# Miniprotein binders against q53ft3: the designs that were tried, part 144

Target 1, 195 residues: q53ft3
Amino acid sequence: MFGCLVAGRLVQTAAQQVAEDKFVFDLPDYESINHVVVFMLGTIPFPEGMGGSVYFSYPDSNGMPVWQLLGFVTNGKPSAIFKISGLKSGEGSQHPFGAMNIVRTPSVAQIGISVELLDSMAQQTPVGNAAVSSVDSFTQFTQKMLDNFYNFASSFAVSQAQMTPSPSEMFIPANVVLKWYENFQRRLAQNPLFW

## First folded at step 16 (miniprotein)

Design K41
Fold by ESMFold2-Fast, scan of step 16:
Structure K41 (fold): chain B 195 residues (1-195), chain A 86 residues (1-86)
Amino acid sequence: as target 1 above (195 residues)
Amino acid sequence: SPESYKEAKEYAEKAQKYAEEAAREAIKNNDPESYEYALLYFRFAARIYEKAAELYEKGDKEEAEKLMERAEYHFEFAKKYYELLK
């Protein structure tokens, strides 16, 4: 349902489901990460009246995970960028993941998504500076993501002479990826909030 | 009313039964990703029906009725989606 992206890394689209309403993404080498994008894949919306609360955790000095609320994703706002650099180990007692004993690897942080009623989400307060509120910062990060995706996809381009008859995998023409990239970049330039 | 409470509880149990069935189909077909959304929607319908039952018990009829409508929407959506996977 969800995707998680860090600049310079492979996008993750397969969250680990740890409960009927809870999903996690692992973030190895978290000390090098400044921002994380969480987004809905767009194939299936949240049920009406539901949304996703986005949490972040990393091991504290005692090796215990502490979950912090970063913000939300909803059908109306299906993507969000969060600053995780400089976050302190916070309170976990009132977080949905606070009662869960999730096995952690040293130096691995996690993004957690808890699917809840919008009414219950409204009662929760995100950590002060996690959500990126400036349009300029969001636009810059989105452009970097587009560049990374295009470069990644184009690195797999093959000529027709290199294609195998009846291949075991599907192929997307490179020009289709380029047209998507150009269309998206044009729309972003007109309205950076169209996402 | 006692009847409204009973109805909400019965629908919660029915939605939970569908969630368990979807979970079994996911294992049987070795295709957990395709079934995960149907399971998610059935589970949420069950939770909303349970919350509606709690509100009926407390006498919050207006809010309970809103949750019953929301749960029914999710339950019907989940059933339609689940049938497409068969």
Scores: ipSAE 0.000, ipTM 0.168, lowest interface PAE 17.7, mean pLDDT 69

Design K42
Fold by ESMFold2-Fast, scan of step 16:
Structure K42 (fold): chain B 195 residues (1-195), chain A 86 residues (1-86)
Amino acid sequence: as target 1 above (195 residues)
Amino acid sequence: SPESYKEAKEYAEKAQKYAEEAAREAIKNNDPESYEYALLYFRFAARIYEKAAELYEKGDKEEAEKLMERAEYHFEWAKKYYEKLK
């Protein structure tokens, strides 16, 4: 399927299929999100003549979804980075009870992927400034995401002596995260477009 | 033609049947990611065959034939990929 990545958060690889040709990722606490990466998993291409249209949705003041076309992923461009910080909210006053809570209740946005014929995709117009098109900008974002994720994950590392038994939780050794970081950084340095 | 419409509908049903089989195998083999790709391609083939049938019904034979060729390409690719997973 597809993957969705937000700087400082765990990567999502389990999209919810909502129709034969439509897939959705949930983005909780979307107001803190500046960039989103959407990518194809593995080495398996789209069938010839097809690609994916990438949409972003957030709830409006009435709680109704507002969908915007961000761009596309195709066999020739299997990953795309989007800046959504300018798209996710208009100006508006908060209700008094909402403003009194210093810890904001999480709100959920969505990334949608619609698999379409390339001819159909060519007729669509993405929102003007969402796509991050330059290779150096993509490389810089990817490095920033990599650093932010590593720092975030490492801040929760604990020794085995400090662990409390919890059968519903999974733990990953900190050295596995470090090895992933080093491998990814090495590959990114050799070829910024390796994924 | 009526014959072309029926052929498109029959292939759409075959592709959908393969999609259902791939969905069952995904659960059975605990390899959901790999089988999800096969399922995706089978469903795309089915949708394209259905669209081709619609175009045949409307009399747009040229466009319908193009979609039939695309659907066949996707269906054959999906079958080859699915067989590799078995």
Scores: ipSAE 0.000, ipTM 0.191, lowest interface PAE 16.7, mean pLDDT 69

Design K43
Fold by ESMFold2-Fast, scan of step 16:
Formats: C-alpha cells, sequence, structure tokens
Structure K43 (fold): chain B 195 residues (1-195), chain A 86 residues (1-86)
C-alpha cells in the first residue's frame, strides 16, 4: 500500500501491519536521517473520504515510543516529504498508537500510518517544522534523493555472466532503473509537484 | 429497534467472516500484501457495523443509520478489491 524512502537508502515497500488500520516502517540509525518520503504505491487508492495520517516515533531512554504527527497522504496528494531531524527532543502528540506501548530497539525509529476519515484528519495539527513547504527546498531534496538512489542501485549492477542463481531474489534490468530516473527527472523539471 | 440491531450485528459478523476468509487466502497464496487492502476494509466495515448496532441499542436511530450506510460503503469497496484478487 505504502512506501517509505530515506535519501541514500533502499526504498521500503513492505509495512508491518500492527492493527486493522495501522502500519509501521522501521527506520534504523534514525539520528542520521534528515528527511523521509512517505508515498502510496499507486496500485489501490483510498476509498472516497479517507486518507492516511503519518506519524514519526523515536524510542525514549526506556525504549518506549514517543509519537508525533508529521502530516498526511491522500489520493489527491499521494506522497509527502517530511523533515525529521528537528523532532527528536519534542513532546509526544496525541496519537492512535499510544495504546500499544511497544518497547523498541534503541536507535530504531518508526514511521506510522493510520488510515482515517478526511474530516478527522482536517482537525489535526502536524508538528510545525515537519512538512517541506518550499518548492526550491523540495526540488533540491528530490534531485539529491534521485541521484543518490540511482547511483546506489546502479553500484550493484552485474552482467549476466556474473549472476549467481538465487530463486529467492528478484533482479531488475538496469535499463528499467535508468528509464525511471530519466522519466522522473523530466516530469520534475516540468512540474516539481507532479507527485 | 430490535430488528435494526439484529441486522447490524448480522452484517458485522458477515464482514468479519470475509476478513477471516481474506486472511486465510493471503496465507494460502503466500501473498499477504495483495490481500492487505481488502482485509483492512472488511475489518473496518465490521467495526462500524458493530458501532451502528450499539447506537440502535441506545435508541439513536438516525446516527446508527448513517453508520450503516458508511459501513456498507466500505464493505462494498472491500468486496470489489477482494474479487479482483481471485
Amino acid sequence: as target 1 above (195 residues)
Amino acid sequence: SPESYKEAKEYAEKAQKYAEEAAREAIKNNDPESYEYALLYFRFAARIYEKAAELYEKGDKEEAEKLMERAEYYFEFAKKYYEKLK
């Protein structure tokens, strides 16, 4: 349903379901993370009137999660970029994950997604500095993320002769990655908010 | 009314059974991600039907009827996506 991307790291597309309407992604070594992208995979939309509230949590000194609301994803805005580097010392906000009180590994943060009614989401206030609102900052971050992702993925490219048989692994042709990169750059240049 | 309460409870049970079936199919096909959306909305519908039943029991018929309509909306969306997976 959802994906989570950190600049310089591999994309995560397999969220852990922790309740009927709640999903989490683990973020190891979170103190080195400045920005997180949360997006819908695009295959299945939300039903009319629903969206996803995006939360960030970090473990306190006892390993207990401290949750903060970052923002939202909807069918109309299926991706969002959040700056989390300033949020690690704040007070926790009101959140739907509090009843769980799951003890977590130190240095592993989480992104949480709660599926909610749009009317309920409209009444909530995200933490003030989480959403990236400047078009120039957004474009610069996105370009850096694209370059880092493409370079990282391409560094693992091997020829057919170098492949080791592995039925549990998937391989993606390098030209597919290049085609996606070129298409995304073109679209970003035409409209930096196309996604 | 007692009849409306019974209807809401029966629909909640039906939605829950669909959720259980979707969960079993996810395991059978080793494809939990594909069934996640249908499972989510079947469970959501079941919970809303249960809330509608609670409101009927309390005599809040107007609010209960609104929840019944909303639950049916989610139940139909779940069925639509679930059928596509079969």
Scores: ipSAE 0.000, ipTM 0.205, lowest interface PAE 14.2, mean pLDDT 70

Design K44
Fold by ESMFold2-Fast, scan of step 16:
Structure K44 (fold): chain B 195 residues (1-195), chain A 86 residues (1-86)
Amino acid sequence: as target 1 above (195 residues)
Amino acid sequence: SPESYKEAKEYAEKAQKYAEEAAREAIKNNDPEDYEYALLYFRFAARIYRKAAELYEKGDKEEAEKLMERAEYHFEFAKKYYEKLK
C-alpha cells in the first residue's frame, strides 16, 4: 500500500504490518537522514472516509520509542515529504534530562502509518517543522514582523532629558517593549500557534 | 464558570468540526493545498477555544475571556477563508 524513500537508499515498498491498522518502516542509521518521503503506491486506495496519519519515532536516552506526528497521506494527497533532521535527539530537550548523552543503543528510527478516520486525522496537530504548511509561513512572517516592529519602535527611543511634556501623548519605556518581544519569541518557539 | 466553560468547549468542538470538513475536502480534492490551509486555521481557532475552556475551569476568568475574543477572531477569519474556496 505504502512506500518510503530516503535519499541515497533503496526504496522501501513493503511496510511491516504491526496491527490491523498500523504499518511501520524501519530507518537504520537515522542520524544521516534529513528527509523522508512517504507515498501510496496508487493501486490500493484507502477505504472511503479514511486516510493515513504519518508518525516518526526515534529511540530516546532510555531506548524507548518517542512517536511524533509528521502529517498525513490520503487518496487526494497520496505523497508527502517530511523533514526529520530537527526531530532527532539532542536538538531540544522535551525533558530536563533529554539533552544528556547517557545511552543511545539502537540507531534505528521508524516511520509509522496509522489508518484512521478523517475526523480523527483532523483532530491531530503535526509537528511544525516536519512538512511545508501555513504554520511555517505564519512563523516566518511573525518573526520578521517582530524584528521589524522592535527595531522600528527602538529607533524612537529618547532619554528623559529629551522629552517634552505632552499630556495628549502616551509613552512606553523601551525595556517594556523588549520584555514583550522576548516573551512573544519564547512563546512562539514553544507553540507557533499560541497567538 | 460552568456556563462559560460549556460555551468555550462548544465553540472548540464547532471549530474542530469545520477543521474536519476542510480535511475531508482536502482529501477529496486533487489540488488540496488551500483546504489544508483552511484546516490549519480552524485547528488554530479550536486550540485557542480549548485553552480558554481550560482557564475557565481553573477559575482564571479574565485570561479566558481574552482568549475567547482571540479565538472568535481567528474562527471568523478561518470561516471567511474557507467560504472563498467553496
Scores: ipSAE 0.000, ipTM 0.079, lowest interface PAE 20.8, mean pLDDT 67

Design K45
Fold by ESMFold2-Fast, scan of step 16:
Structure K45 (fold): chain B 195 residues (1-195), chain A 86 residues (1-86)
Amino acid sequence: as target 1 above (195 residues)
Amino acid sequence: SPESYKEAKEYAEKAQKYAEEAAREAIKNNDPESYEWALLYFRFAARIYEKAAELYEKGDKEEAEKLMERAEYHFEFAKKYYELLK
C-alpha cells in the first residue's frame, strides 16, 4: 500500500509488516539522508475514517531506538515529504511501536507507518515541522527529480555508432545513473530547497 | 441494551469469518498482498465491533454507537475490496 523514496536509492514498495496495522521500511546509512518521501501506491484508498501516522526511528548512542512522529498520510493527502536531518537525537515521545520486537543494527534508521483512526491522529503532535510539503509540493519535487535525472543522464549518452557492442542491444551505462544519484543527494544536503 | 450488544458481537464474528477467508486466499495467490490488505481491514472491523460491544455492556451507548459506525465503514470497504479480488 505504501512506498518510501530516498534520493540516490531504489524506491521501496514492500514494507515489512510487524503487526496488523504497522509497517516498517529500513533506511541503512541514515546519516547521509536529508529527506524521505512516503506515499500511497495506487487506487486502493484507506477505509473512511482512517489514515497513516508516519514515524521515524534511529538508534541513539546506546543502540536504543528513538521513535518520533513525523506526520500523516491520508486519502486527501496521500504523499508527504519529511526532513529528517537535524531531528532531535535525545528523546522521543510516546509511540505505538514501543512494544514491537524490531531487531536493529547500528546506522540503520526506520520509517514506521501505523494505520490509525483520523480522530486519534488529530490528537497527536508531530515533532517540530518535519513535514515540509503538501501533495502539490510532492508533485513539484517529483517533476524536478525526473527533469534532473533526464537532463543529467542525457548529457552522458553516446550514439550506438560510437559503440562497438552488438547493435541488437540498446543500453545506457549504469554508472551514469549512479553519478546522477550522487549529484542529487549532494545538492539536497547543501540546499534543502533544491527541489 | 441486549440487542445492541448482540448486534456488535454478530458483526465482529462475521468480520472475523471474512478475515479467515481472506487469509486462506492469500496463501493461494501469486501476489498475496491485496488479500492481506483485505484481511487487515476485516480484522480492524472485528476489533472495533468488539470494543463497541464492551461499551454497550458498560452502558456507554453513545460512544458504542460511534464505534459501530466506524466499524461498519471498515467492514463495508473491506467487503467491497475483497469482492473485487474474486
Scores: ipSAE 0.000, ipTM 0.177, lowest interface PAE 16.2, mean pLDDT 68

Design K46
Fold by ESMFold2-Fast, scan of step 16:
Structure K46 (fold): chain B 195 residues (1-195), chain A 86 residues (1-86)
Amino acid sequence: as target 1 above (195 residues)
Amino acid sequence: SPESYKEAKEYAEKAQKYAEEAAREAIKNNDPESYEYALLFFRFAARLYEKAAELYEKGDKEEAEKLMERAEYYFEWAKKYYEKLK
């Protein structure tokens, strides 16, 4: 149903379902991530009156995840760009330098999507200015993400044709990715604020 | 109202059972991506039916009927999609 894009990384379209209405994407090495894009694949809509609340989580000092609301995706706004660089560290006086160990172990963060009633979503307040609202920024970032997604689809289709898939491997039909690319490109041309 | 509440709860249970069946078929056929849409729509229908039941219980019959209609639309669509996958 959903996809998650990070600049310079492979697109994720197979969310882990953790509840009837809750989906998660893992973001390894999240310290290097500035922006994430969350989108619907465009083939099926949310039920009328429903949408998705988008959350971000990183491990706290005890290794426990803390969820923060970034924003929303709906049938009318099926993709959103979020800036998470300001959310990855404590907003206080934390992060003193540990100068001796220059190589830190990678951490895994998560993007969570909760399917909720639109009425419920209207009562919630996202943290800070996580959502990117500039038309120029949206247009440029969207074009980069569409190019990345399309290039991934092309590469994957060729590779899949050359090997027998493993029963445990997850993969998406190439035509779905191509249709998504065409659909978003068309919508972006009609309304740059569509995103 | 008690009758309408019961009907909404029964449909929610039916939609949930269809979701469970679709999940089992996805595993059986090792094709979770194809069944994902059926699963999602069955679960969405179940949630809408549950919300309709809550509204019937609160006496908001008009809004409950609207949710029942929406739930039925998604439930029927999911059944048609699921049937094609078998």
Scores: ipSAE 0.000, ipTM 0.180, lowest interface PAE 14.5, mean pLDDT 67

Design K47
Fold by ESMFold2-Fast, scan of step 16:
Structure K47 (fold): chain B 195 residues (1-195), chain A 86 residues (1-86)
Amino acid sequence: as target 1 above (195 residues)
Amino acid sequence: SPESYKEAKEYAEKAQKYAEEIAREAIKNNDPESYEYALLYFRFAARIYEKAAELYEKGDKEEAEKLMERAEYHFEFAKKLYEKLK
């Protein structure tokens, strides 16, 4: 239902569902990450009156996860870009994931998505400067990310007969990537703030 | 109220049961995309009904009633989606 994109890395479209309303993406080598894009795949919208609160976690000096609210995705704004470089908070777990026993590697950061009522989301305050506010910079960044992702992903396209069997891996048809790319470009051209 | 708590719990269980049924049919009919939307709505309806039950237990009747209305909306919408798939 969700996707997660980091500049220079393969897109992730298979979030680990850790509860019926909570999803997690793992981000290894998080110290090299500047921006993260979270988006809905466009096949399944949120139920009316609901949206997703987007959190980022990293291990503190004691190896404990530190969760921070980055922002939100909704049916009206199904994609968001967040700047995570420079986040330096040790705030406690006043977040939906605080009561969960999420198994993770201590050196890996995570993006968490909690599906919540819009009224509940309105009561939350994201960390400052996480969301990208410059439309021009955002449009340029998004175009580069789209081009990089599509070109990189399509370079791995193979016919079904050429696929190497690997039960632990997921494969995405090239046409699905192309349709997502074209739809995203169309929407971005119409309204750079649609995400 | 005790009856409202019981009703919320019963509907949460019913919504979860529908979600399980839909998941099975999605696999059997090899049409996962058509079923995903109805499945998601039933799962969220179940969660909201459970939250309403918790609020009834705590005595927050007004907030619980609001959640019941939202859960019912999602539940009925999911049923309509599922009926189209039959």
Scores: ipSAE 0.000, ipTM 0.226, lowest interface PAE 15.5, mean pLDDT 70

Design K5
Fold by ESMFold2-Fast, scan of step 16:
Structure K5 (fold): chain B 195 residues (1-195), chain A 83 residues (1-83)
Amino acid sequence: as target 1 above (195 residues)
Amino acid sequence: SPDKEYFELFMEFAERIFRKAEELYEKGDKEEALELFERAAYHFEFAAKYAKKNNDPESYKEAIEYAEEAQKYAEEIQKELEK
C-alpha cells in the first residue's frame, strides 16, 4: 500500500503490517538519514473519510521507542517528504538525561503509518518543521539523492591512460552516467513518481 | 574538491534547463517555459550552496545572480499567463 524512500538506499515497498491499521518500515543506521519520503503506491486508495498518519520512532535512553507525529498522507495528497534530522537523538530537547549518555546503543529507527479517521487526524499537531512542503522540497531531496549517486559513481572514474586491461573488471564511461543523470531529471520533471 | 565538481555540474545543468526554457518560450509553450525557469532558478541556488561549502564567494555570487535572473523570467511569464 505504501512506499518509503531514503536517499542513497533501495526503495522499500513492502511495509510490515503490525496491526490491522498499522504499518512499519525499518530504518537501519538512522543517524545518517536527513529526509524520508512516504508515498502511496496508487493501487489501493484509503476508504472514504480515512487517511494515514505518519510517525517516526527512535529508541530513547532506556531503549523504549519514542513515536513522533511527522504528518499525513491522504488520497488527495498521497506523498509527503519529511525532515527527521531535527528529531534524532539529542534534538528533542525534552530529555536532559539523554544528553548525558556516554555510550550510544546501535538501533533501528522506524517509520510508522497508522490508518485513521480524517477527523481524528485534523485534531493532531505534527512535530514542528517535520513536514516539507511540495514540489521544490521533493526536487531538493531528489537532487541530493542524484548528487550522492553521481559523486559515488564518479569516484571510480579514471582516464583511459590509467586503465589496466582486466576481463574481470567493468568500466562505464563518465558521460554515460551524466546522460543518465540528465534523463532522470527530465523524467522527474514530467512525472515526480515515474520510478 | 567534490564540492567544486558539484558546483560545476549543477551550473552546467541549470544553464541547460535555462536555455531549454528560453526555447519553449519562443515557441509559445509559456506554461512549460515558466516551470523550467523556476526549476533553473532552483538548480542555480543549489549550485550556490556548493560554492558556499567550497568557500568560493565569487562563484556563490555568480550562481545567485543567475538564479535571480531565472526567477525574473518566471515572474514575467506568470504575469503574461494571468492576462
Scores: ipSAE 0.000, ipTM 0.091, lowest interface PAE 18.1, mean pLDDT 68

Design K50
Fold by ESMFold2-Fast, scan of step 16:
Structure K50 (fold): chain B 195 residues (1-195), chain A 93 residues (1-93)
Amino acid sequence: as target 1 above (195 residues)
Amino acid sequence: SVEELLEYIELYLEFAERITDPERLEYHLEFALKYIELLARMTGDPELRKEVEELRKLIEEALKLVEEGKIEEARELIKKIRELIERIREKLQ
């Protein structure tokens, strides 16, 4: 249902489901990360009246997780950019991941998504300066997403000689992906909001 | 922030340096130019404004080299531009 993107890294689309309404992405070497993007894959929308609360967790000096609310994603706003640099020194907020307070690997942080009622989400306060919402931020996000999608898709490219046909699978030539990438980038350069 | 915009400019130029296709190279250079223009509008520092204007001119020259099919010359200029950006970033810290 969700994706997580960090510039220069392979996009993650397989969140670990840790409860009926809770999903987690691991972020190794998180101290090198400045921004994280969380987005919905578009295949399964939230039920009416519901959305996702996005949390960031890092291990403190004792390996204990510290959870902070970053912001939200909803059907009407299915992607958000978060700045996580500078959040390491804070203490944790009240969070729905309390049962997961375990000692973890010191270099691995997590993004948590909790599916919640919109009314409940409206009563919560994200940590300051985490969300990025300007048009320029969406241009940056779109370009990074475009580059990471192209790199992700191209990582599966094989020559015709290496192909193993499967009747249940569809294959797209790499050239088609490249043409889409070039066309999208041209359109984005002309108007960042062309969609 | 100024530092964040410089990081994005550097990122686009790093991508541009690795691209051999002239049209893809041109598009990445155009994005670098967009961020340079944003930085120019955001900056009140006269010295930084002068450096940003120099970066703009160099990107435009790289675009002209790509247009002329001089890809290797454009790549060498991109490398020089990236070195200038790194110097600017160091001065800001």
Scores: ipSAE 0.000, ipTM 0.120, lowest interface PAE 15.9, mean pLDDT 69

Design K51
Fold by ESMFold2-Fast, scan of step 16:
Structure K51 (fold): chain B 195 residues (1-195), chain A 93 residues (1-93)
Amino acid sequence: as target 1 above (195 residues)
Amino acid sequence: SVEELLEYIELYLEFAERITDPERLEYHLEWALKYIELLARMTGDPELRKEVEELRKLIEEALKLVEEGKIEEARELIKKIRELIERIREKLQ
């Protein structure tokens, strides 16, 4: 029913069914994973009034799984992208896998999908919404990077009177840098994904 | 994409429609608003821009109703907002 994709790896479409309503994908070498995509295959829809809660787990120092709710997939929203890099050291949330005392192989994380009532899913709060939080964080980071670059470049600005003749040296007017900065900032505000 | 953002907005509004707890209802509406703000930044189409601005105003109105304890009025407005989103999605064909 489900697929799981990690950049640079083969797509997984054969989830392990661990209960009637629970499915798991193994993520070996999870320390190198930044994002995970979870999606429905489109062959079997959820029953009416139901959807899937998406969880991430990693083994703690005792090999016990620590589960965290990432988000949801539904018939109306059949795919989602999650940022997991910041969650590897996080604390677990209340979850439907909590009673499962399965010792995991070290270095193997899991994506879990629990088929739940939409009413139940609406009561839950995901940790780390990757789609909105990552875009907002990227926008803030990009703005700081732009400010740092502009300040650094401007620190080398000299007037024409201070210039030393150098036939092989290229020079860019400071006003061109400023115009680029202003244009980039405007475009970023209009669409943070234009990058 | 525009369609993906509309799907996220619809997801949170569907959850909002199923919630009676004011704090959870506010949470879902605030996330819907965040996705509407992202959509507003992405669109250059004047007609879609007007529709997105209308969605923003309606969500803010729903949040105000929740803050005032008018949960049933907020639910009715959420239902209307979802109908508007469906019309926008149909228009995008």
Scores: ipSAE 0.012, ipTM 0.517, lowest interface PAE 8.6, mean pLDDT 73

Design K52
Fold by ESMFold2-Fast, scan of step 16:
Structure K52 (fold): chain B 195 residues (1-195), chain A 93 residues (1-93)
Amino acid sequence: as target 1 above (195 residues)
Amino acid sequence: SVEELLEYIELYLEFAERITDPERLEYHLEFALKYIEKLARMTGDPELRKEVEELRKLIEEALKLVEEGKIEEARELIKKIRELIERIREKLQ
């Protein structure tokens, strides 16, 4: 039902179901993550009057998970981007004396999605620095991804005269990729959350 | 948006002109038709609705030509449909 995307990592679409109404994605090596995108796959909508509350969890100094509300996804707003870099500062075990060699073990954070009543969600307040600090940050991230994809795909462009026929292979015309790129940029400029 | 859907329709038709296989051509025309139907549902402008209905009929005609094995006639019609889409897009600017 849900997907989770982090720049530079494979998209996750198979959440672990931990209860009838609760789903979790693991985020290994979360100290290297600045932003997380959570989205609905678009195949199954929420039941009427329901939506998803999105939480972030990291281990505290005692190893216990600390859950913080990041925001929401609904049928009307099926995707959201969250900044988590500010939420993970100071997670490492720290001793009070201030000067000692510490070897940090790899930590795994989690994104949790809880299916809740819309009325209940309206009464809750997300943490202040969980949402993207500015729309510009998301737009810049998305533009960089678009540029990287377009440049990567275009680097494989060859004319048919420059290659040996291969009847089992599929090819995409370069102009199709360019038109998709231009259309996506236009959509992003009008509404950064369109997808 | 209307402009965005027209761009996708044009993209499928542009690609369709380069397809030599009748089944693949038919598949791309069906995608163009799907986007035209979506555009028809979202527009409230009577004049645009009339133009969208004309596009739908022309795509259906192109599909019929493909089914009948008249591939070259279908391609000529696709070129005319693309010209009509471009005129609609210019008018919306």
Scores: ipSAE 0.007, ipTM 0.224, lowest interface PAE 12.5, mean pLDDT 73

Design K53
Fold by OpenDDE base, second read of step 17:
Structure K53 (fold): chain B 195 residues (1-195), chain A 93 residues (1-93)
Amino acid sequence: as target 1 above (195 residues)
Amino acid sequence: SVEELLEWIELYLEFAERITDPERLEYHLEFALKYIELLARMTGDPELRKEVEELRKLIEEALKLVEEGKIEEARELIKKIRELIERIREKLQ
């Protein structure tokens, strides 16, 4: 349902589902991460009237997780970029993951997505520093991320004849990736802040 | 996890082995290197860490070969790296 992208890293498309309505991505070496992109894969939309609250968790000085609301993804806004580099000094907010004993490894942060009612989401306030500051920087970053993703994904493209059977693995046609890329670029061009 | 990182590294290297374009090859090797470095930081076992460090050195060597235009030599080295990764995986099981 969700993907997570960090510049210079592999795309994560397999979130750990920790609850029916909660998904988690691990972000190793989070200290080096400035921005994270969370996006919907397009396979399963949110139910009507629902979206996803995106949270970031990092260990505090005591090693305890601190969760902060970054923002939201919805069917109408299926992708979002969050700055996480400046969040380490912040205080935790109310989050839906607090009751979950998620096994954490030192130096690994987490992105949590909670599927919630849009009305509920509207009442929540993301941390202010999670927003990308300027349109120009945002656009540049987004383009870089898009290119990174596309280059990465396309590098794995093989013909049907070249595929090695792996029944346990799921495959995404290259044209799907291309279409996603093109659509994203189009939307970005139309409105750099469409997310 | 360590295992997951190894899987991703292996994936990059698998494609790197088939790539003939130097720029693309470099790209994949650089990603592999980044994950190897991450793996090194995550590895607490001294023996495993030593092996991971060997991976790092080999990848760096491969990158150097690519920069020098020695693509075939780089490919051969990548094969060796993949073998080493497999050995590491076996030790983790």
Scores: ipSAE 0.000, ipTM 0.156, lowest interface PAE 14.2, mean pLDDT 78
Fold by ESMFold2-Fast, scan of step 16:
Structure K53 (fold): chain B 195 residues (1-195), chain A 93 residues (1-93)
Amino acid sequence: as target 1 above (195 residues)
Amino acid sequence: SVEELLEWIELYLEFAERITDPERLEYHLEFALKYIELLARMTGDPELRKEVEELRKLIEEALKLVEEGKIEEARELIKKIRELIERIREKLQ
């Protein structure tokens, strides 16, 4: 249902489902990451009245996760760019991942997505400065993401991929990637101020 | 992009319509205002600039209504602001 992009890295489309309504992506070597993109794959929309709250966590000095709310994705806003560089741990903030036993590795951060009612999401407030605040950073990241994601995804297009080497592996139809790319290009083309 | 910022503004206004607590409502309106300010810095199109400035004024009016405890009037204004955003997005094809 979800994808996660980091400029210069392989796209992730196989989230670990840790509860019926909760999904996690691992971000190794997170100290080198400035921005992450979270997006819906476009094949399965959220159920009526629901959306996704996007969280970021990193291990503290003892390897315990510290979760922070970055923002949201919904059917009306199916992708978002978040700045994670410079984020510090919040003090005792309530979050939906608090009781979960998730396997952690030193220097591996996580993006968590919690599927929630829109009414519940409206009661939450994201960490300040997690949203993109710079026009230049947004433009540069968008351009790099477009090129890197499309080129990477296209490199895996095959005429037939019916048998998988692993039953846990997820596949996305090449046509879905192409539709996303074309949709994104169309949106950029509608605003020549950013070309 | 312009559309991306309009989507953020619309999302926070949709959330604002669902809030009755004045402090929480104010917080979401301030997020919408922040994205409007970013949009204003990015656009050189005079027509779009005029529409963005109208959005800014309407959000400021909604914030004032919240400060005065006129929550239902603020809510109705937020609905009208969302309609204006949808019209702006349609003009962007």
Scores: ipSAE 0.216, ipTM 0.665, lowest interface PAE 4.5, mean pLDDT 73

